VH-VL binders against q5slc1. Designs and how they scored, part 9

Target 1, 112 residues: q5slc1
Amino acid sequence: MGALRGRWAEEEALRFLLGKGYRLLWRNRRTPFGEVDLFMEKDGVYVVVEVKQRASARFGAPLEAITPGKVRRLLQSARFLLGRDDLPVRLEAVLVHGTPKDFRLEHLVLEL
Key: E = the ipSAE of ESMFold2; O = the ipSAE of ESMFold2 at other seeds; V2 = 0.75 times the mean of E and O plus 0.25 times the DockQ between their complexes.

## First folded at step 1 (VH-VL)

Design f6 (framework fv_satralizumab)
Fold by ESMFold2-Fast, scan of step 1:
Structure f6 (fold): chain C 112 residues (1-112), chain A 120 residues (1-120), chain B 107 residues (1-107)
Amino acid sequence: as target 1 above (112 residues)
Amino acid sequence: QVQLQESGPGLVKPSETLSLTCAVSGGSISSDYYWSWVRQPPGEGLEWIGYIYYSGSTNYNPSLKGRVTISRDNSKNTLYLQMNSLRAEDTAVYYCARHRYSGYDYFDYWGEGTLVTVSS
Amino acid sequence: DIQMTQSPSSLSASVGDSVTITCQASQDISNYLNWYQQKPGKAPELLIYDASNLETGVPSRFSGSGSGTDFTFTISSLEAEDAATYYCQQYDSLPYTFGQGTKVEIE
């Protein structure tokens, strides 16, 4: 089923980050601690990026927030993928609002 | 010390909008913390309503079906809760609470609670 | 949503007894679980965070353990002031959810 459902949003987030100098290491990786949408590197720092999609501002429901539990799972996922726990890792999110033909992006650094 | 104090109307009619205030002292609501509302019907358990974060981001319990708005006034160091379409089942003690965000997530300070009765 | 189920719903015990309460999550929450104590007419107070860490100022007779889906909370030697309702709460994912509570009464 639908590996491409919501893929346009992840593709737009990836293009946006590549345009900002991020380098892609892994996409859509599953680990024992959960799935990672985009695993990137910028200026020597590894970055786990959550991509969240919202189809319309009028639906108004807040996107899923990142809890401390989710933050820990993302950090554990990064350490699993790197095979090391001594490297700097940053957590970020890209929120994609709208449709494939009409969207906007918000790029957030998540507080740890 | 951090103190939270809720206030509200006490009694509201069905289908009206509830407005609650939480005054915070001894700590800033614009600091790196979450501020939540939690309710407890008489004799029942606890239900998380939603939070607002220092950035202004909010998140709400889906069980409340979009009836809730949480807001703040940083200059008054005060939190607000609005809930519309009230029903008898919304009768509860309403608490505001702070979450400690230092790698762990737990409610470290609570207000005393304010009872809201929904009745004709 | 993650459902939290406590057992028992209530218990009665004597001062000096050891009391254990369990909490089960409907899915794996690792160690992202807190325990609170609520005395009649008062707000809940944090006792244990992250499954097993004792909050500062909380008596050492309280302890927590467990991970994944099964958690326990223990009072090693019950005191009269421990009469309260105890709640577990998960913070693995939103919405935050609480167990239904366990009422501890002193005989």
Scores: ipSAE 0.006, ipTM 0.569, lowest interface PAE 14.5, mean pLDDT 83

Design f7 (framework fv_satralizumab)
Fold by ESMFold2-Fast, scan of step 1:
Structure f7 (fold): chain C 112 residues (1-112), chain A 120 residues (1-120), chain B 107 residues (1-107)
Amino acid sequence: as target 1 above (112 residues)
Amino acid sequence: QVQLQESGPGLVKPSETLSLTCAVSGGSISSDYYWSWVRQPPGEGLEWIGYIYYSGSTNYNPSLKGRVTISRDNSKNTLYLQMNSLRAEDTAVYYCARGPYDFWSGSDYWGEGTLVTVSS
Amino acid sequence: DIQMTQSPSSLSASVGDSVTITCQASQDISNYLNWYQQKPGKAPELLIYDASNLETGVPSRFSGSGSGTDFTFTISSLEAEDAATYYCQQYDSLPYTFGQGTKVEIE
């Protein structure tokens, strides 16, 4: 199954962000607007993190996945989970390139 | 479980346009996966045609020389394939798939295939 | 485009035999290779992904190995249900390409 293959990447993304001072609030939460992989907080800002896994050298594919519609749905998901629309929210992505034993991470800040 | 079911005209004349549909159930085509078309001429091997990503981005096999369009209707949870300028060598079983497997497809699910015969 | 070449094109073997199929890529594809099984009248089914990982639900008699340009697929003890055509497929770069297939017949 594809689900278990993706879990290690999300685990590594989480460890990476925790090491950067992010705090985890929620994992794998479903909302009416979609699923949020990681919902975090850093320096008073709430962060929705999309995790993408890639073994190929095709660096364009993760960015193609993050459309304006996807950005809006992630923002709506954040507002839904917070129950408020006046809190600072940032959208980010962590791209995990490679395999569990040999990977690298790319961390992107997306538009809000 | 995700299931895909192709349908099409069965018979098409040369130089006409082929239109195929792929009805998806058990999963949303708006999900973060690549959705592909693959064909197989009778008694021959597999040829990847192209894919559409949930975002609407497409990529096509250059061997088909710009003859192919892949599209979707999220409200019907359906994928489409159009191919113009048909010739006898386009006779094949056409499959739709969430796949072939790579990290972006996440998993591998194929329809049963639909035979398209191109003849005069 | 990356060309995938399989050997042999066909083979016949008996139940209980071990059979090996090879696949060669025209350029380095690391381990971005799948093996598919296609039974007559059916869609292809994924057996091995990332060159050596067995897909869930697939019998352990199937295995894959290799990296770079040379790959091997093995069925350690043939069963009658293994009569099928087997394809390698690379997903290192677009377009995705398949080998020509190896037909495995049980005699």
Scores: ipSAE 0.000, ipTM 0.552, lowest interface PAE 14.0, mean pLDDT 83

Design f8 (framework fv_satralizumab)
Fold by ESMFold2-Fast, scan of step 1:
Structure f8 (fold): chain C 112 residues (1-112), chain A 120 residues (1-120), chain B 107 residues (1-107)
Amino acid sequence: as target 1 above (112 residues)
Amino acid sequence: QVQLQESGPGLVKPSETLSLTCAVSGGSISSDYYWSWVRQPPGEGLEWIGYIYYSGSTNYNPSLKGRVTISRDNSKNTLYLQMNSLRAEDTAVYYCARELGTYYYGMDVWGEGTLVTVSS
Amino acid sequence: DIQMTQSPSSLSASVGDSVTITCQASQDISNYLNWYQQKPGKAPELLIYDASNLETGVPSRFSGSGSGTDFTFTISSLEAEDAATYYCQQYDSLPYTFGQGTKVEIE
């Protein structure tokens, strides 16, 4: 469960979001509040994107829930990276199900 | 000042469904807050039941095994709890509470609680 | 689920004493821990949030510290009105879980 575990999933999530008109600002950025997978912008709104990978059907483990604590850490990370707390920030997730050769994506706005 | 007031039937028989209400005044339940239900059996500790976010999204304690539904009516500024298949161990004081929004998670306002006794 | 364990389960102390209770989480919860006070027959009241931040209107004699798995709550000079049960609560992971409570009695 090192930093490289979900690398292909993050790459596919990024390609998907770029195709939807998102602009990448930062990738894999560490802050005092935790790590941000993708920090993006779309239509004047800054977007923190959490990328979650589901193991193959063999292991069948469910995706870890994005907890209130994680949501709070992601918003604190966004404000730290921006150096401001007055800019519009949205939290999103891209859930990657499957393997590099056979996967699907789900794109969610986070409102826990 | 925001105030919460629970109400319920007081006595429920085993296997029946419990319905509770939480009337909110002095603030809107459609603001960026989470609204939780917490229970406390007589003489025991606190157990979190679940919450509803102002968007309508809910999360429940798995220990209650799918027996719980939390809902709200924005026009009445009221929260609801339903719990089915009640057992004697569900006897408790039931509280509703407000949680601070995305930046902070503490239950800063609580109702006074309503006692629910489950007995035949 | 994250298990929260408080110590001691109860204590007795005199007005003016310093009282310390501890809370241990079964896994790392960073600083996502609250402390509540519950007086007999009353609803809980939030005292400390994010492990160490004093809630508005709460007397400065109450304080919290710690991070990770070990947390401490202190009343620096006990008052008669502080007789209550105190609970820690984690909010790092769902479901939210509470400690079993520490009863503080004044002699």
Scores: ipSAE 0.000, ipTM 0.566, lowest interface PAE 16.3, mean pLDDT 83

Design f9 (framework fv_satralizumab)
Fold by ESMFold2-Fast, scan of step 1:
Structure f9 (fold): chain C 112 residues (1-112), chain A 120 residues (1-120), chain B 107 residues (1-107)
Amino acid sequence: as target 1 above (112 residues)
Amino acid sequence: QVQLQESGPGLVKPSETLSLTCAVSGGSISSDYYWSWVRQPPGEGLEWIGYIYYSGSTNYNPSLKGRVTISRDNSKNTLYLQMNSLRAEDTAVYYCARDKWGDYSYFDYWGEGTLVTVSS
Amino acid sequence: DIQMTQSPSSLSASVGDSVTITCQASQDISNYLNWYQQKPGKAPELLIYDASNLETGVPSRFSGSGSGTDFTFTISSLEAEDAATYYCQQYDSLPYTFGQGTKVEIE
């Protein structure tokens, strides 16, 4: 999502992660492999965070929206931004369900 | 209604740090809005500097090369802009503006602007 | 960054004329574009948001259209008070970027 209509979800995801001890390194970075919403660091590990926003507060399997191909592209984007492939990188997602006034967050670690 | 009022030193020397304030009345900066700074060199166009969200999150224009910090004091309902390593090219009228957002995003209220001249 | 280019840079017209300003984005921004009016010595004021929506309190002679990379702003019947510089601004992605401005002078 590049549209600023969705930026509140990214701001809330960032706020949430900062509260958990994550440090922000970069945000909204374009690479040849796609856009990285948040690139963070926690306890010596670099973390690429995909932020997904769904306007409906209704259920759905959020993990179904993140394909193996997407995971691979996020990892490639992380390596591109770091300029190295020997550093520990973790892929995560923050799913934001609802509206700015009434939302729920889910935080997921994505498998390689 | 909402009003924004910028204030600053007027004149600053090269390589000094600029500090500006934006006093907000008629509305709370702790409300669900983004608050931006925008500048305009004399006779030129508008350049967005950065924003702060009510959560405290900030984002800055990469063109300013890490020289800018935007902050707020919720108890004073005031926004701040700090810019270091000033050059003559930083001479501009500086505006603060509220970013009304949701389905759309636009600046619905602007301050009057404060002129900052970078000179000896 | 998304570059916004306006045309013309300036124009002169008479009261009652229709004038059109264009704005081009360096990449697709859908309809995420606003138009502002700035009178000498004053802060900018929003006229049009989301490419074509008229802000409340703004006269109906102002209109906007377009999507993608090409946008137009029209004043259908120019009035003396419309002498100003007009700016387009994209909000598809950060950083926000503005066109260089179009100065409208009344002759």
Scores: ipSAE 0.006, ipTM 0.651, lowest interface PAE 9.6, mean pLDDT 85

## First folded at step 2 (VH-VL; framework fv_cixutumumab)

Design g1 (at its last look DockQ between E and O 0.05; V2 from the best seeds 0.00; counts 0 for: pae O 9.5 > 2, placed apart)
Fold by ESMFold2, look of step 2:
Structure g1 (fold): chain C 112 residues (1-112), chain A 123 residues (1-123), chain B 108 residues (1-108)
Amino acid sequence: as target 1 above (112 residues)
Amino acid sequence: EVQLVQSGAEVKKPGSSVKVSCKASGGTFSDYAISWVRQAPGQGLEWMGGIIPIFGTANYAQKFQGRVTITADKSTSTAYMELSSLRSEDTAVYYCAREDYDFWSGYYGMDVWGKGTTVTVSS
Amino acid sequence: SSELTQDPAVSVALGQTVRITCQGDSLRSYYASWYQQKPGQAPILVIYGENNRPSGIPDRFSGSSSGNTASLTITGAQAEDEADYYCNSRDSSGNHVVFGGGTKLTVL
């Protein structure tokens, strides 16, 4: 899943969010509940960011949909990484469409 | 410091099969794609296929689909390529090479190569 | 033949600049990498991505791209640069690796 993600897509997503004033805390962190692509902070809120790449090829599985179960696991991962459960946490996604030489980004806040 | 050590030269008859091994040492095996590239005498490089060991998925060039099988054994950090129904045109040096498993971009290239395995197919 | 096209041979005078080209439709979408191969040896990576050099590759090697063409430039060519040069990239589907046919560089 995370291992199949193109490193270029994650780098572009990170650059984009840094440009929007986000601060990076951790990236590619494993927890008992799954992998967290980017763990960031903005205006006192901790943000779990999923980076999704829309592949241009038939190789590999389709991009993962974000389900209610996935949302729960990402929030559990945030609490695990913070070591506490009383801090504000938001879930976001950055969709990277296309190829390294021709791509666009779409930034979404995911409802809990 | 990553090294790819390939099995020794092979002499084969037409119609037989060959299996070449590629053992990775001095680095992580599972996080990289292992590609197989061949080169016939006096000719260029030809990609045959590759595998991402952590997922066990193989991808083959169309020309070799049905004749080539690529596998990996994570416990021994070894990839294998088996080519069946050999013919004289399969006489070549067979290389294994490593790249980041993000092979869609080509961003990292094949940065580590084995020394090659010479396969000779003759009657 | 190959989805990536290279001229089969190019010559350069010692100390001069040479450009080796690689052309293919997939290069509009995917970067090329460049490999040097001397007789009897495995290829070595000299340029990857747009213009990144692996450790140990002299800074006279550089890469660039425009449209469907990637280029390897050697500034101040040395006798030791005489070799075959291959580009590779992904095919248009992104699923497969493709190599150019190779360019034999002769340093005069």
Scores: ipSAE 0.011, ipTM 0.610, lowest interface PAE 8.9, mean pLDDT 82
Fold by ESMFold2 at other seeds, look of step 2:
Formats: C-alpha cells, structure tokens, sequence
Structure g1 (fold): chain C 112 residues (1-112), chain A 123 residues (1-123), chain B 108 residues (1-108)
C-alpha cells in the first residue's frame, strides 16, 4: 500500500542497467551530501544513477532540474561511498514514464 | 554573465596537432557540459565531443574517436580540445559551447557559444 | 551524420509564417533544440526543449514536435530572420549529440 509504487520504477531501471552490463554496488545509500538511488560500475567507471518516476507518458515534461549544485553533491556522494577521489565517476539517470503496466524508460548519459 | 573566450587562429601542416582553448569567465564552469562543435567552410555544424568538468570524463563523436582529446582544468575554468593527425579537411571554425541541461527531463541547449577558432590545415 | 534530416532550403515572404522541420527516429525520445546562425557568426540558441525560448528571442519563434519530427515556426517573418537554422538532439543510442544538416531560410 503506497510503499511499493515508487520502488517498481527503481526495479525496472535496475533491470535495464544490469541488462546493459552495469554492475550494482549499492542501492538507496544515504551520504552527508544526499541519497544515491543506484551506485553502479561499468567498464571501470563508477556511475551515480538517479531514478525518477512520472505518471505522465509525455516525454520531456519538466522535472526538478539537476542543478550545478546537485551535480557537485552527487560527485561528493560518489567519492564518499568509494572512500577515495581518484577514480572515474559519471552521472546517469533513468527516467521511468507511466505505470507498471504501461511505462517507457529513458536513459540519460552524461558522458559527452 | 558567462562568456567563453577561445584561443586565436591557427595555421597547421598536415599530420600535426592543434589544441584549442576555451576559457569561461563570469560564471560557474565545472558543473556545465562544454561541447566542441566545428564547421568547415560552407558546411554545417558538426559535434565533436564534450566534457562535464566536475566528472572529468569526455565523450566523443564516433567520427573523431581516437583523434580528439577533450579536457578541462577546473582551476582555470578552461576546456581544451586537441585534434591530432590533421588533414586538409580539418580546416574549419572550431566552437566551444556551454550546454545548460536538465538531466532528468533530457532538456539540452547550447546556450553560450565561443566566437570560434579558425584552424587552417595546409601544406 | 544524417541522423537528423532537415530540408536544405526554405523561403518565406516577409510577414508570413514558415515552418522548418527536423526529422529523426531519436526525436521520439529526445527533444530537439534549434539554433540560428548568420554569416560569420557563432550560432545562437532560439528554442530548446519542446518550446522553450531563451531570454531575448522574439516570441514569433516557437517550437513543436510530433512523432519523429520537430518543427521551428516563425510567425510574421522579418528580414533579420534570414539565416541558417540547425536542429540538434541525441542520436538513437542516446549517447551522442547530433546536428541536422541545416536549413537556409530566405526571407523574400
């Protein structure tokens, strides 16, 4: 009742990324700089993954923006979780639009 | 207001390398994506790659993989693009651009552009 | 790359409405942004997301999308709107930025 609705989107995002060869290190880990939804690794790069669910299927509806300050906090969280600051880290997101029966995933990669 | 100041024009021989700088002034640098876009004479815009300086990892267009290196120096608010093994078809104007992005919605826009750096490759 | 397709040229009579299109399968998943470029100048952003206009861009510029097509509409076209227009977005993998080939707008 209520508790499982938000988690379904995270489970789908996790399945999606595992299927793409990502390795899960931690989930839902709180740090002094904020909470990290999924902390993963792929090809020697550590990845902070944020998962957001929206009921609307309309792609591109505005969400709370990821600000320059949030990018910095996510990097700080990664370094906290790793216990070191000399490893490559990037930010990714999986946006889950819709409901458990009718959803669409969008994978946003910060690696330009 | 942020401005992107690029290094001056370059004339290069085939087979050499060029390194173009892009210095941000009047704003935050490390949290935004910096992209490199080139334009050959009479041609369209071509994305070469980019970097978000706080993460330090560059991403490259397939066409330039192996020839381009994009880096950032947070202490000087400067991004660099180095293109190696130059050929005459690399003659172009090279732009840097700041990308303001909403990571969660996928909104991206290159809202601030440098004035461009002309690179001429000739014998 | 031709991942995003634009008509190479389009004309509009002064004061009339014109639509410039950008097509690609990735536009079903990613927004397009639009850039104006005049000769000898750097591009400027005129539309980002579906229909967001940066400060200083006239309200005669608007954007829209449907299916795999994004459109830039200029209502009441003026002589100063004569320029090259580029769309950009992500490629089909989502990993790389791509530009359309550009559309030369001539205001008659």
Amino acid sequence: as target 1 above (112 residues)
Amino acid sequence: EVQLVQSGAEVKKPGSSVKVSCKASGGTFSDYAISWVRQAPGQGLEWMGGIIPIFGTANYAQKFQGRVTITADKSTSTAYMELSSLRSEDTAVYYCAREDYDFWSGYYGMDVWGKGTTVTVSS
Amino acid sequence: SSELTQDPAVSVALGQTVRITCQGDSLRSYYASWYQQKPGQAPILVIYGENNRPSGIPDRFSGSSSGNTASLTITGAQAEDEADYYCNSRDSSGNHVVFGGGTKLTVL
Scores: ipSAE 0.006, ipTM 0.616, lowest interface PAE 9.5, mean pLDDT 82
ESMFold2 (binder alone), look of step 2: mean pLDDT 88; pTM 0.929

## First folded at step 3 (VH-VL)

Design k1 (framework fv_cixutumumab)
Fold by ESMFold2-Fast, scan of step 3:
Structure k1 (fold): chain C 112 residues (1-112), chain A 123 residues (1-123), chain B 108 residues (1-108)
Amino acid sequence: as target 1 above (112 residues)
Amino acid sequence: EVQLVQSGAEVKKPGSSVKVSCKASGGTFSSYAISWVRQAPGQGLEWMGGIIPIFGTANYAQKFQGRVTITADKSTSTAYMELSSLRSEDTAVYYCARDYDFWSGYSYGMDVWGKGTTVTVSS
Amino acid sequence: SSELTQDPAVSVALGQTVRITCQGDSLRSYYASWYQQKPGQAPILVIYGENNRPSGIPDRFSGSSSGNTASLTITGAQAEDEADYYCNSRDSSGNHVVFGGGTKLTVL
């Protein structure tokens, strides 16, 4: 994140999720199906988290960086990292609006 | 009061490797980013990379990627920087510095510095 | 030269005010910190988070930021302020830490 591992936005997202009781399992992992920003666990559910920064927030602006194809590849990455197909997996996104000096977070569950 | 204590001076041959240690005493170690910064004689400060010990993974400046390895041992509160394939231009003072606290974000600078480790590379 | 640009040298008369500047587009988005380094010594943090002063740093040191420029101001410069000053922030990607080239301050 930022200086040491990943982007500053990813570090803010991680701090936010850890504060909500998520547990970090892996960061910045590459699999045959793609790259995973954060792989976490909460209440027995394994969560793949995509982190996206938007310099400007606009009401109703679409989450356009995450396509159905990317969602599918992220789920494949989660199964690969877990080594199992029977565990509960959820996809989430954290949108970081603004800059490190002035930002807000939006936390979304991605439906599949 | 937090202190960072670095290992002693090294004289190395070209093509060898050097591993410098940085031991934290007092205060919190594991959640603070530890950066490695070098300074060649008469030159400015150059960031090499850093690590947040609780995550155990490091990030490196592009110039050093492939030659530098930064690690941390939480049980001894010690960070390490290993630089391989040494060249004469690697002659410098190597500093470790405590950077931001992960939990507090980016409002802090590098507030605690080791005294530096002189590494001389010559034949 | 690189991501953060500083003038290589600046002079100030004893007791006068000097402003050292650091310029780079990343400063629009990322906080700057400032370091003082005297010969043979490790750097000392004098300003962090744009304009916060660590405990033990004299109140004549202050920081400011506007647009792509961060500044370190020393009001009423003292002889002991003669040193090299480095700014520090992130590169434009936010992924790496970068230092400015340093400014040598001479107190006349």
Scores: ipSAE 0.023, ipTM 0.681, lowest interface PAE 7.0, mean pLDDT 84

Design k10 (framework fv_cixutumumab)
Fold by ESMFold2-Fast, scan of step 3:
Structure k10 (fold): chain C 112 residues (1-112), chain A 123 residues (1-123), chain B 108 residues (1-108)
Amino acid sequence: as target 1 above (112 residues)
Amino acid sequence: EVQLVQSGAEVKKPGSSVKVSCKASGGTFSSYAISWVRQAPGQGLEWMGGIIPIFGTANYAQKFQGRVTITADKSTSTAYMELSSLRSEDTAVYYCAREDYEIWSGYSAFDIWGKGTTVTVSS
Amino acid sequence: SSELTQDPAVSVALGQTVRITCQGDSLRSYYASWYQQKPGQAPILVIYGENNRPSGIPDRFSGSSSGNTASLTITGAQAEDEADYYCNSRDSSGNHVVFGGGTKLTVL
């Protein structure tokens, strides 16, 4: 039997961003620099979106912080996927608070 | 495919401790959470606690807090459950079970189970 | 604890539909998973999340939820479906797992 994978939070984050006029370019892409949850475009800017669920960490594990190293690797992943380094790229996060039946979203632009 | 292989049956005296092992075979141990679920004769399933080996985090049901310790050894792909101060009411089959713990998942599902370890507590 | 409540027994005629229910306040927030257990055997996952089947589980098994209730439906019950069925979910804090008391299904 294969492994179970729940991705409801990423689906909800995607629906939320599409409703705000974001366009999806890629989902769940692996690059030499790491994995990208959602790669989107909004108003001519490319956006790497990290999706994290809060309070769903199993057995009390806290949500992993988005470190400067992670930020650098996400930007490198974006440039790799675009094949160019002259295009505007922004990092954003969508934090999903709660459960599949009862949740709220928090949308953040990450500082460099 | 992943299998969970448990240690053999134990017969223990009241007041002693028992340590049951659960070895992941044929797959990646540390990518999943391992829980311990027991079942007394003729009774239902009861969650005791679980561990996420890559985080080193264990969590326990309140009923067992202070009596149960769940640990994992990543080098041998083995999880352990130790229950102390045994009573006759602890006579049960003890199962280990795997849980996929994607942090954005909102459900608990145990997709692979060990065969169970019978622990009998008697004088 | 009995945070999740199941009826202890239910019966169904061969080929008919049966619904097994699980009730608890945490089901307003978390989906239930369902397990089949036959005598002397470990449980087998039959439904996870609202209505997902693991590979190898027949399509006659389905799940649903509404409010504080989750249901396992077996459409066209077979003799092999006779077993104990357990639901589980997270408790209200999301930190612990809880199981229902189990429902014994008899196929007549």
Scores: ipSAE 0.007, ipTM 0.593, lowest interface PAE 9.4, mean pLDDT 81

Design k11 (framework fv_cixutumumab)
Fold by ESMFold2-Fast, scan of step 3:
Formats: structure tokens, C-alpha cells, sequence
Structure k11 (fold): chain C 112 residues (1-112), chain A 124 residues (1-124), chain B 108 residues (1-108)
């Protein structure tokens, strides 16, 4: 069961964003600066989407970190994939809570 | 080795403003949060606010809301703290410090590098 | 008042163990970090994320937490440990940093 969590969560995040009018450009792309889960576009802005899965509420311990260093590497990855540094890029996260049969989504914008 | 280099001591009159700078050298600036922390003579540490240069967003402690402005210039790796409407109670040492912080979980890796402090004296 | 509460002073005999505590509702959700400050100097990070020591910090320093309380323990206190100790964490919103009032440690 645990082996399916990351896969289904990313699929649900993608479905959610497509329903919000986002357009998919790339999935799971590797760059010199790391891997990008979903690379999307909406209203002329390029969006790097980090998908996080949390199977249950946990106190005191983070499941995975999104640090300033990781944010910087995600932006560098976006610019690498675009081949340009003059285009608007935004970072977002989709947090998937629960299990494949009973889940909820939180959609977070990491930049104003 | 990363260092934070602060501007020199200031003496100000009540009602004026002061702007203190904090320049990062020898390491990464943009991917860390930069906090401003003050300490009045014989008193404890008090967080004023901070900025995450890569996001361009600043957060302020409620006590200083409306009087403090924190900015960052990524091209020069320099953070600034401007405090207006100075009172004698603002006499303190002002520190900048960097922090690696997980935005999603709220987990902090601590403020691992501090500037030496800038003394601001408010008197008439 | 302050989000995080510390006892203002504590004493320990040379070579003995001392525990400095920090209390606040936000500690139910966020771990505390601990800083040592000696007169005329900037603070130094000694513990972060409950019980992690930065490189160069002696292993006599350790951290723990339970409910709304975080603790810094110094096992076998040395003369050079005499200093002010501050805890910090996030407030209940997670948006702001807060410091405890500080604890002055005297090594007798």
C-alpha cells in the first residue's frame, strides 16, 4: 500500500490543477538542480508544482521539507527547462492528505 | 565561511528613522531567511521581523508593525531594517541572523549565523 | 504577554547537570532552538529542531520536548557554560518568530 502513495497523489494533484485551468508541460523532469514533479502554465505564468503526500496527521515531525534552498533549486530547474530567465515563474505546492479512497487537497502558492 | 557584516553604530534623535544594513559574504544569501533581532541594554532578545529574499516577502512582529520595514537586495546580498518614529526605548543592539526554515512544516534549522550587532542610541 | 516563558535565573555547581525550560502553547506544534549568549557577544546556536547540535557544539548540550515544554540540558556543566540561554520557536500562527525571556546560568 505504501508503494502507491506518491504515484496516486501526484495523479490527483495533476487532475485537480487541470480542472483549475492549468496546462501540463512536463512531469518528473530531471535537471542539474534536481527533479520537478509538475511543470505547468497558467495565464502566461510558468508554475513549478511540488506535490507532497501526507498519509496521516503527525505531530512534531515533518514528512518532507521545502526549504529556501529547495525553493531556489526549483526556480533554477524551471529556468533550465525553459532555457530562459526572463519569463515569469511561480512556485506552488499541492498537499494531498489521506489515502486513495479518502483524501483532501490543499493548494498553496509559495510566492505572491 | 559565511559571515553577516552589519553597518556601524548610529546615534539618533527621537522621532527620526534609522536604517541598518546586513551584508552576507562567503556564502548563499537568497535561499535563507534573514531575521532582525534587537536587544535593549540588560534585556532579552526580541524578534522584529524577517525576510525571505527568494520570495521577496517580509513578516513583522505585531509590536513593530507600521514602524519597521525590512527589505533585501539579492544582487548585493544585503538585507536592510529601517525603524521609524524612534523613541528612547528603541535604544538597543540590532542583530541580523540567517535561518534555514522549512516553509511547509514550520521546522527550523536554527539561526546559525549572526552579525556582530549594530548599536543604535536614541537620545536628545 | 510573551509566547514563551523561561525562568530568569538558574545556578549549577561545576560538573553537575542543569536543565533550562521553555514553556508555550506553540511548542505543541513547533520545536524549539536554543542560543547561548555571553556578555558583549552575539548569540550562538547550540541546539535546533529539538535535539540537534550544530558542528562545534559540545555533546554535553542536549534538547528535549514534551507537550508545551522544551528543555535544554547541560550535563557536567563547565565554567565556560556560564551565559544567558534563550529558547525560540514560532508563534501559534507559524508566521512569527518568538524568543523566551532568557535564563541566566551561573556556574558555581
Amino acid sequence: as target 1 above (112 residues)
Amino acid sequence: EVQLVQSGAEVKKPGSSVKVSCKASGGTFSSYAISWVRQAPGQGLEWMGGIIPIFGTANYAQKFQGRVTITADKSTSTAYMELSSLRSEDTAVYYCAREDYDFWSGYSYGMDVWGKGTTVTVSS
Amino acid sequence: SSELTQDPAVSVALGQTVRITCQGDSLESYYASWYQQKPGQAPILVIYGENNRPSGIPDRFSGSSSGNTASLTITGAQAEDEADYYCNSRDSSGDHVVFGGGTKLTVL
Scores: ipSAE 0.007, ipTM 0.601, lowest interface PAE 10.5, mean pLDDT 82

